# Ledger of designs, part 6: VH-VL binders against Mitochondrial intermembrane space cysteine motif-containing protein MIX23 (MIX23)

Target 1, 196 residues: Mitochondrial intermembrane space cysteine motif-containing protein MIX23 (MIX23), of Saccharomyces cerevisiae (p38162)
Amino acid sequence: MVDNRRTFTAPQSLLETNLTFPNDEPSLTTITVTRERCVDPSLIDSFLRFLRHGSDDIIRQKLNNYRKGSINGKNKCKEFLKQELYPNWQIRNNIISFCEKEAAEMKNETDQQCGNNKKTTAEPLIDARIDPYAARERAEKQEAQYKDWTKVTEWVANNRKIEQILTSTTEGILRQNCEQNNDYLKEFTQFCKDNS

## First folded at step 22 (VH-VL; from A5 with heavy chain S31Y)

Design C2
Fold by ESMFold2, last read:
Structure C2 (fold): chain C 196 residues (1-196), chain A 121 residues (1-121), chain B 107 residues (1-107)
Amino acid sequence: as target 1 above (196 residues)
Amino acid sequence: QVQLVQSGAEVKKPGASVKVSCKAFGYTFTYYYLHWVRQAPGQGLEWVGWIRPYSGNTDYAQKFQGRVTMTRDTSISTAYMELSRLRSDDTAVYYCARESYDILTGYFDSWGQGTMVTVSS
Amino acid sequence: DIQMTQSPSSVSASVGDRVTIACRASQSIRSYLNWYQQRPGKAPQLLIYDASSLQSGVPSRFSGSGSGTDFTLTINSLQPEDFATYYCQQSYDYPWTFGGGTKLEIK
């Protein structure tokens, strides 16, 4: 019954950069994510693209900039991770997780409406005999809900694959340029637990 | 379809070592953490440790530190757990389990069929 | 280490009943709590993650609730295939630990 929404703002480090992006796509600095935007995700996709391009896609450039101003290059890796990379990863993960939770709620809402119908077929028949327009409207609403649920579920799956490829590639680069024995994804999970 | 297929049952004597394999199918092996969990007969579940196939990084429960080694061969999408200096109380079914993509929540979304390791004289 | 305590250790119920299984953590684990089902002779299977999120393909008669230290798995309208052992598991901090299990049997 309560409409869920959450506002995300790009990390401050990305807002202060003069980073050049490919094409002339608009640069969103803040987005409010809602169920409707999960179903039609063009703005979310643009925001995720902005975050990815300003971090993982240019990680070697970012690491080089940190090392130029550093006497101890390994310390500067930890600063880059905590100040720029992990906050960026966290925002992207939180956006995807928000839509995942909305998809689960869509399914639960539709299953509750259909759960009693799965146990019996008598209720829909009675409604159609009494008010055929109401019965038709109910059927169309259910179809639309499952279609929306499918859209969001597929979007979530696709974006989780993208994130996995990006973060795995980034971990490889961090292993080559920073500490080789550190597990950056597990370190990220602790960062999120500490900053959630 | 995601599937984890483990090596067959083993019978070992005390003091020996055992190496259990877990071959992954239906997903990119290096993208997910893989865990090992054991279950003694009639008992509950006990976490042994994890391996990150991408890097080979591992972390083990303190109880197993120094006796367990987890490795992998990414060319055949296979993880291994070796337990040395076996004792009778190591008798258990050993499962490999894939951690979810969303490592922030951390859960096992796929399990191998289990490998029974029996340690007896 | 975070100790996970399940209750009851076993429960007898009939098909169609509603069953509630409790899990308590020795410290706050926020929402980092998962539920697994293990049928006799089979590997565990995920039911619920993040305290209340239903895994894909799991029937909606399963639900999870709770946060902090107290968590509940609820099964509405039991089916014959639901008679199994259920485990909670925390993923807040290593070592990840499991509850002792709750065996659900036909009455």
Scores: ipSAE 0.090, ipTM 0.631, lowest interface PAE 6.0, mean pLDDT 84
Fold by ESMFold2, last read:
Structure C2 (fold): chain C 196 residues (1-196), chain A 121 residues (1-121), chain B 107 residues (1-107)
Amino acid sequence: as target 1 above (196 residues)
Amino acid sequence: QVQLVQSGAEVKKPGASVKVSCKAFGYTFTYYYLHWVRQAPGQGLEWVGWIRPYSGNTDYAQKFQGRVTMTRDTSISTAYMELSRLRSDDTAVYYCARESYDILTGYFDSWGQGTMVTVSS
Amino acid sequence: DIQMTQSPSSVSASVGDRVTIACRASQSIRSYLNWYQQRPGKAPQLLIYDASSLQSGVPSRFSGSGSGTDFTLTINSLQPEDFATYYCQQSYDYPWTFGGGTKLEIK
């Protein structure tokens, strides 16, 4: 792969919604996710908040709107799921998975540097007694790599927890207002396979 | 850190039922699907079904529909599989297995130690 | 149901050898293919998920490849602990199904 980056666009339904955010945080219609943005995730966090607030957080309003004003006159839970909710879940999952993959690559890169032992190296051994600046610089670089890996790993874990809480809450609301015996998360996985 | 601990071996007569337990440790029980997979002696692996601990929803392989019931008790992080009207060809080791967090990929990242169920005589 | 066919059913090899195990699906499962190792008397353990991704803690001598219907597990430089039975498993559609297994024996 030439470049580890990916651009995500908010679902069209969010672009047309009259949303009121809890504060003056900006909303984004698109975001390009890179390893650097995974390490410093302020823009990613803003985009995820936008997606979450425009779907799961207002799901009862969304379901009510599909029931009222529908030209078919019928409850259209299935349409809401396919047109709004599952695409939103998919985008959020893909963003978090991108950063998770970057964290795994960062770990592999560091492990390969630590796993290169018990053989002659082409590069000279850095001796702090001869060049203390170069030895210090290498140690600081290694520490920065682990710090960045830790930041991304913790961010991924936190966002996975947030997503689990949100999707569990949403499932409860869907069971109350739509099909009670349906497993919406398994249905979501099929949606993703059909619309990859 | 993640661990699934199953109940002990069972010996049953044809026509009886068996209930196997699977207790989860080291993770949030309600966040992951749990599956049951069996293995007859000297044979391969066969999927029995899954349970979603959060909701209690289940899905069973057609072969077991009407004979298997999967339940859970979220207060003690424990899942159960009950198989009724046992036959000699139900003799197998029964495993519980946790599905990966990334449900789009779908794999078993942790397995219980297995419970031998013997249906004899 | 999606049928999973493994070959060979058994293979004899020596420590240090390279072994390949094939798995074929009856229809495309894209990359939704996992590999498990089962030592005698033990539960299966995940080796490879998503066709080629190595599970954490699994030695790098294991690798997976393939997509669609044809998949391969490769074990380089066999170790004594690698003599076990290997299963492929598809997670594309329910019921999830396993291959018949490949028993790897010491030659």
Scores: ipSAE 0.194, ipTM 0.684, lowest interface PAE 5.4, mean pLDDT 84
Fold by ESMFold2, last read:
Structure C2 (fold): chain C 196 residues (1-196), chain A 121 residues (1-121), chain B 107 residues (1-107)
Amino acid sequence: as target 1 above (196 residues)
Amino acid sequence: QVQLVQSGAEVKKPGASVKVSCKAFGYTFTYYYLHWVRQAPGQGLEWVGWIRPYSGNTDYAQKFQGRVTMTRDTSISTAYMELSRLRSDDTAVYYCARESYDILTGYFDSWGQGTMVTVSS
Amino acid sequence: DIQMTQSPSSVSASVGDRVTIACRASQSIRSYLNWYQQRPGKAPQLLIYDASSLQSGVPSRFSGSGSGTDFTLTINSLQPEDFATYYCQQSYDYPWTFGGGTKLEIK
């Protein structure tokens, strides 16, 4: 089996922040995402929470700091977006997409092992008659593999919902405090193409 | 189960307008960009534009600018595409399509059944 | 505008054959390339996104490859349900554009 992994580091701007977070807990600044961590996502969840708390959750404070720190900038919002917000969104999207890709591979591997692409009706009875404990163990393994796939798939769906709520709220704040007629999610898409 | 259900076929004369609807089911309508894509009989696919239901923001292909208007009603999870000053070469099946969650790759993961718009005298 | 060129425009093949469909972009689109299948009278359906990622529920006999300007869709061991028209589509820059299509017909 290929063991895919990818390392993500929080944006430098977040690491250098002087802002106070709830609970003041130490936060993970780098994570290596693997299939195993997608199945048991507690560390990924902590990293995503850190990224969200240091950006979208405090966006008004961040925008105010950029306005105060700019002497003659016409692009105060644009600087914040490119320097802090869009890199943060990119990392979060890439993490979720990594686990989504792993879930698809898990499903394909399990389907290949179980023959879900072609239907046969004779094999399970023969296996049970020869070695009923081995046949039972294979069925239990198959169920466990589909449960892991389901768990990652549900985690991905849940985090997509969280991200959409959060980024939609942020977009509303940006429209009120920056360019009203700009589509910030489409601008983010172009940022990613330019900086991928 | 994600589903996009479009309004029925329409026959129009040149110079008229048509308004096609697309009702979304099984997902949060405001979370995804919705696109319109058309296909003339026996021809390929052509992108018309998108709407972001959350904001009402739109972007249209240049050839449709000034003739197309995309709107939505978030209270009933429905998007609309209105095409004005119809010509015979606007005869096509018009699809609504939902853009993926991962906007970095941008793909259509769900399509409406299509609405045939026929423009003839 | 980014032009998407598909070849061939039509392919005749038998059940069990391996078919490869090419798609070329007029400029680099990195991996922002998707493939759709359209059966007659039906809406398109996503097969592959991001050049090579297989959409959930799509049979593993479908695969995509390529990057930059040159992309391929490969169908291994054709089945009767695979006879349809296939479109590539770039999502790198607006307007999003489609290839002209490749009609796969039974021989």
Scores: ipSAE 0.087, ipTM 0.652, lowest interface PAE 6.1, mean pLDDT 84
Fold by OpenDDE, last read:
Structure C2 (fold): chain C 196 residues (1-196), chain A 121 residues (1-121), chain B 107 residues (1-107)
Amino acid sequence: as target 1 above (196 residues)
Amino acid sequence: QVQLVQSGAEVKKPGASVKVSCKAFGYTFTYYYLHWVRQAPGQGLEWVGWIRPYSGNTDYAQKFQGRVTMTRDTSISTAYMELSRLRSDDTAVYYCARESYDILTGYFDSWGQGTMVTVSS
Amino acid sequence: DIQMTQSPSSVSASVGDRVTIACRASQSIRSYLNWYQQRPGKAPQLLIYDASSLQSGVPSRFSGSGSGTDFTLTINSLQPEDFATYYCQQSYDYPWTFGGGTKLEIK
């Protein structure tokens, strides 16, 4: 069994804010993501909601606050992007990517067990004529594994879509309040590369 | 399945302009960045630029700035690349390529069939 | 700009052989390196992304390795359809750049 895990901590800027969060938001500032938590993503979902609310949902308020405290509003926008928004987006992306990788591994492991890939790691085929109970148990186990894989895959797809919508919306707000001609998504991509 | 279909071959004189089209099928057009890459006969690949279909934003290689214009029509899921002031060394196969949606990494997971542009006197 | 250098420019091999192609970047590009295969008269096709990730549908005989500045594409047990030109491409910084290509020919 592969025991992959990764711990994520919310950005300090989010923790120091006086902003009020919804009651359903977790009090957790740190989360350890594992395969089982990808399969049952309830905790991850709460953490992602916390991050999303702390940046994208209140971005107008944050930008307004930064501009009021700055001699040069444009410089504050840049600071906001590099110190708060992009790090937040990066954490969310990394969490989703972790589960995506786990899904891929789950698929590979299950395929190998089924003899669909490398036969060297596959469990011996159980002849249903010899031991029908063992054969059924194996089939049920494999079915359960594929079901879990499907769940994680769908969760990843859905969250990728959500992130696309949120970042696009946020980009619109940034263009209105900061630089109107910037491609902030590409800037974010470069940010991630520089800070990988 | 994802498919990028480009317009047909073009023959142009030096100083003229060429506009190549790339129509996308099998996916949401505005979801992915599109790039243009060209290849001179017998030569390697050269990146020209990208367009974001969602916003129409573009970025061009410095070599082509001032001569290349990338546009899109979202209503028909089609991207365009126009290259002006054509020279003989612009003779190449021009490809449109989809950048896979990955915030961290960029790679081309789908390519058009290519459009041959010949510039000759 | 980041310069990408491939070696060798050409290689001759036989079916069943193991072939290794190198790609070097002028500066660190982390793992943002992709490999493409181009058959004559065809568009390039993605083989490997992020230095070592195999694209879906690509045979497992293809593998990529490396990080920073030095990368390698390996083809185990060459098949007839593998004779083509291979390109590396960096996506770390714009402008994106390609290696000069490696032509794999039948011996």
Scores: ipSAE 0.092, ipTM 0.690, lowest interface PAE 2.7, mean pLDDT 88

## First folded at step 23 (VH-VL; from C2 with heavy chain Y32R S55T Y101W)

Design D5
Fold by ESMFold2, last read:
Structure D5 (fold): chain C 196 residues (1-196), chain A 121 residues (1-121), chain B 107 residues (1-107)
Amino acid sequence: as target 1 above (196 residues)
Amino acid sequence: QVQLVQSGAEVKKPGASVKVSCKAFGYTFTYRYLHWVRQAPGQGLEWVGWIRPYTGNTDYAQKFQGRVTMTRDTSISTAYMELSRLRSDDTAVYYCARESWDILTGYFDSWGQGTMVTVSS
Amino acid sequence: DIQMTQSPSSVSASVGDRVTIACRASQSIRSYLNWYQQRPGKAPQLLIYDASSLQSGVPSRFSGSGSGTDFTLTINSLQPEDFATYYCQQSYDYPWTFGGGTKLEIK
């Protein structure tokens, strides 16, 4: 099987910030995401916290800094979105989507193993009568695979909720301080198509 | 368990209007874009438009602009599509479909069962 | 608008056969290509997204490939449940558009 992996680097604007983050949190500037890290996500969680803290969590400070550089604040909104916010959103969405794809593959792999066992002319009970240790080992391995799948699926669902709350709150702030009639999520998707 | 449940079949005359509902279960209704897609009998699929339940914002395919209105009621997790000035070529099954969480790739990961709308003289 | 052309429009095959279905876009859509299966009287169901990614629960005998304008859905070792209509769909630009469909029938 292919070992899927993908490397993400924090946006350059975040790397250049003078903002102080908590000293006891690692400043992870690059991460390689793998299936193993989706199952045990402590490093991914640290990286997502870093990205969120440097963007959505301080959105009002970021917008204020951009507005101070121009009387025409609307053009400065577009620069902030393209240079800082949308690249940050893109990285976070891509990380979560990577683990979502891995969870789907884990499920399909385990389901196929169950289906392949049904292609024999013998019943599963016949396998247990020939070698009961092998039958128990097979059942334990399958159970462990479903536990890993469940862990990743729950992590994806939790982070999806966090992202929905964060991006909805940020969009509300953008509508108050920038263009009110814009759909920032669909604009974000167009940004990603133009820049990915 | 994600489920989209649509209203029942409708028979209409040309010039009338139809309003199809789509009730969402098993996820937070306001967190995903909802699309409408139609399929004429024996034919392929055609995109009608989307609604964002959180804001009520919509976008429609140009051929339906001025005839279609998409709305929602977030208190009952229900989206609606109303098509006015019906023509016989509007006869189709109308589906609601939920857009993926990963909006960067964009796909429909859940579909309603479809609502047959028949327009005949 | 981006036009999606599927070929063939219909194919007859036997259980155990290998079938390929082609989808061509009128302009580059990169990897923004999805495949759906529709059984008679049912709503479409997602098989493959992002050109080649398998949806959860889809058997590995299904595979997608391609990028740019030319895409292929391959079904290895056909099973009785695979006889259905298959649609490609681009999500690169609005309006999102579908191919005309490929009906896979038992021979």
Scores: ipSAE 0.423, ipTM 0.767, lowest interface PAE 3.1, mean pLDDT 85
Fold by OpenDDE, last read:
Structure D5 (fold): chain C 196 residues (1-196), chain A 121 residues (1-121), chain B 107 residues (1-107)
Amino acid sequence: as target 1 above (196 residues)
Amino acid sequence: QVQLVQSGAEVKKPGASVKVSCKAFGYTFTYRYLHWVRQAPGQGLEWVGWIRPYTGNTDYAQKFQGRVTMTRDTSISTAYMELSRLRSDDTAVYYCARESWDILTGYFDSWGQGTMVTVSS
Amino acid sequence: DIQMTQSPSSVSASVGDRVTIACRASQSIRSYLNWYQQRPGKAPQLLIYDASSLQSGVPSRFSGSGSGTDFTLTINSLQPEDFATYYCQQSYDYPWTFGGGTKLEIK
């Protein structure tokens, strides 16, 4: 098993606030994502909620704060995007992408194990006759692996949907309050390229 | 414990410049905005401006535009306020103050001890 | 700029008294109002933020109320250490502005 891990830190903008979060507020500003944490995403979910609340959920408030400090509201929008919003989006996207990659690897590993068992069809049947418990254990292990893979895959799909909704909504707000003709998603894509 | 420690008292001539320092303790310096507020003798409080230590961005009251410069050295968790072309009416105690921000707009939860700046001929 | 007006400018009271200080904004500042206490020769200290939230460590005898343009700081059962100058401050819009202060003196 490949031991992949990646550490993510919340954007500076979230650390500068004393926001009160609902009862499920994570106290963590940094998270190390692993395959195990993708399978049990409770901690990741808390972290993502924290990130989402600190940016998209309070986007209007953030924009208002920037407007009050400057004569030119458009310039403040640019600063907000580059310094707060896009970094936040990038982190969330990277976390989800990490688990997505892990899911793919999990599937590949499990498929490979199952395929190898099919090629050795004669030996597993013999082994099953000799040690039915070993065969059962292998089957149970494989089933558990597929179950975990399914769980991660569904989690990724759900979070991708959430992100699409949030970013689309936020983009609409940005168009209303900043530049109406700007393609913020394209700008974000470029941001990610520049900061990869 | 959060603490803001400012530099000592200054005496300057009209037309000169003064630079006051504010060193932050007990928290991550770059995580909070710092403001400067002054108080003339026997008078009320007057907002001068803010600096965002993380980026170095600043915003000043219009009254001080062109004369005030706020900077920071993140390596030593220190903010600076420089006021140039000093006048007698610049005589005041200058405070640095840390901003806290919640769902609503910010407030000053911590203050430096103040730096007396006297401008006299 | 948003003008902040405090009243009264000074008030005399005795230990144990109830004191009320008013702060008025020239325009609506919603609940973006803070109260500070300044003792002689000392830096200001935060008492109340967001109109009615008590700062940690501040005695419960202090309370704030109001929204929009009219705000009130109330001190119940004055203590000797409460004789100081009090300032309201708006954080609704820049530049941030303070009231003229209210000096609370011992009678």
Scores: ipSAE 0.015, ipTM 0.617, lowest interface PAE 8.2, mean pLDDT 87
Fold by ESMFold2, last read:
Structure D5 (fold): chain C 196 residues (1-196), chain A 121 residues (1-121), chain B 107 residues (1-107)
Amino acid sequence: as target 1 above (196 residues)
Amino acid sequence: QVQLVQSGAEVKKPGASVKVSCKAFGYTFTYRYLHWVRQAPGQGLEWVGWIRPYTGNTDYAQKFQGRVTMTRDTSISTAYMELSRLRSDDTAVYYCARESWDILTGYFDSWGQGTMVTVSS
Amino acid sequence: DIQMTQSPSSVSASVGDRVTIACRASQSIRSYLNWYQQRPGKAPQLLIYDASSLQSGVPSRFSGSGSGTDFTLTINSLQPEDFATYYCQQSYDYPWTFGGGTKLEIK
């Protein structure tokens, strides 16, 4: 088995914030994401909540702080996006993508062991009449592996829905307070290409 | 299950316009970009542009600027592509395609069945 | 615009053969490359995204590799259902562009 891991650190602007967050811990400023943490995601969930609350949830306050620092007629929306919002979005999306790739790998590993990939409709069988203990043990192991895969897949789907709702709401606020005709998600995608 | 259902085949004369529809099922229409891609008979695939249903924002390939208009009606989860001043070389199958959930990696994870548009005298 | 060049434009092969299809970009696209399969009269279907990631439901005999400018799609142990046209597509920069296609025919 390969031991995939990736470490993420909260953006500096968020580290300077003294806001009160539910379940905030000093250890939440960095996280190392592993397959095991994707299966039991309590630390990942806490880190994502910290990132979301320190950005999208308080975006109007963040925008107002940037505007108050502007010289007459100058708008610092682009600075807020590039310095605070887009780096935050990037970290959250990379964390979710890490677990998504781990889930796909988990399924491929289990499918190869069981022969359940799309090339076959027949399952590898152990004759239970000859060795019922071995057949039962293999069935239980297979079930446990698919259970873990299901947990991570469901977590990924839920978090992608949360991100879509949150970023859509944020974009609405940006359209009201910054450039109305800009496509912020496509701009974010370009930001990631420029900063990856 | 996710499905994109397009309007039926169209036959048009040069100089006319055509409007192709793409109705989305099985997901929240406003959460994904939709693209239009065409394929002339016996030819490869050509990107026409995208629309973001949430905002109505669009971007078009330069070749189609000034001739294509992409719109949507979010109340019925339907996107539209209108191509004007049709020429014989606009004869193609026009596909709508849904962009991936992962906004960092762009790919088309669902396609409509295609709409044949034939432009002939 | 980023030009995508596929080779060969057509390949004849037998069931059980290993087939490799090449795709070259006119500039680096890192790993922003996707592969689609299109059966005659049907819409394209995603096979591989991000250069090497298999889409859900795609058989493991399909694999993708490469980065930068040179990419390959490999089909190990060709099956009858694999006879189709294959397209690469870059999603690095707009306009997104496709390769010219590779038609895989039975020998």
Scores: ipSAE 0.426, ipTM 0.762, lowest interface PAE 3.5, mean pLDDT 85
Fold by ESMFold2, fold request of step 24:
Structure D5 (fold): chain C 196 residues (1-196), chain A 121 residues (1-121), chain B 107 residues (1-107)
Amino acid sequence: as target 1 above (196 residues)
Amino acid sequence: QVQLVQSGAEVKKPGASVKVSCKAFGYTFTYRYLHWVRQAPGQGLEWVGWIRPYTGNTDYAQKFQGRVTMTRDTSISTAYMELSRLRSDDTAVYYCARESWDILTGYFDSWGQGTMVTVSS
Amino acid sequence: DIQMTQSPSSVSASVGDRVTIACRASQSIRSYLNWYQQRPGKAPQLLIYDASSLQSGVPSRFSGSGSGTDFTLTINSLQPEDFATYYCQQSYDYPWTFGGGTKLEIK
């Protein structure tokens, strides 16, 4: 049993901002993500919501604030991207990726135990026609183990959809206010390589 | 079921062009980058470029600049790669491949079956 | 461009053996290293991403390790279905590049 853990802290720029968040949502400034929290993701969901509300959801206000703070104005978009948006995206993507990796490991562990891997050391095959109670018990155990894997996999898929919608919306606004031919997602990838 | 289905094999003469299609099933076509990778007979894999279906943005390996054009039709979830001024060393199996949803780690989690393009002298 | 060098180019082994395949990058690629399996006549399939993360559905007898420039794919307890060619691939910088491949033959 591996107990993988990873701690994430909201970007300092978000913590220092005097922005008003919708619905008085409580602030969660740091989270430790574990496999158990991927299975029951209420704290992770709260943290992701906080990050999204403090960046993509208010991007027009953020861009305007950078205009006020710029002497020249030529690089307002680059400052916002590198100081606020890309760090925020990085944290959100890393959280989702952590749970995706945990889901893959959960499936591998379950497949070993349930005989999807043809190499098992001493597992007796159960024929339901001979002992239906033992076969049903094994089927129920297998279903329970796959339930957690399914929960995490579905959570990952749902959050991928949310991130795609947010990223597409943000990209549209950036193209209106910044360089329209830039691929912001690939630029984000380079940012992460430069800052990891 | 995620599936990438490519167009059939093609035989071309040097100097011609070829256009290979890749139709996506089982996911939202505009949500993932799609790459083209080729494999000459008996050889390893070579990256050709990517297209972002949402925007139509592309990037190509320098070797193919000026000869390759990647396009897409989002209404039918289909990407295309056109290679012009074909040479005999363009003979290869051409794959489309879907990039991971997590672009930070970058990997190909689904591949088309491949399209053999033969350029005969 | 980042050159990826695989060794060995070919290996012959028996069922149950432990096999290791090495991949070296010409510069640091940190953990941006993936492994693919290609069966004869088929498209490649992902085994390992981010140096050591197993793709869903890949048996645990496969493992990846390494960082920086030196990476290893390990197959513990080799099975007959593992007969294939294996490629490493870096996703650190464009153009993304592949190793030359390692053909695994079952004795």
Scores: ipSAE 0.338, ipTM 0.735, lowest interface PAE 4.1, mean pLDDT 85

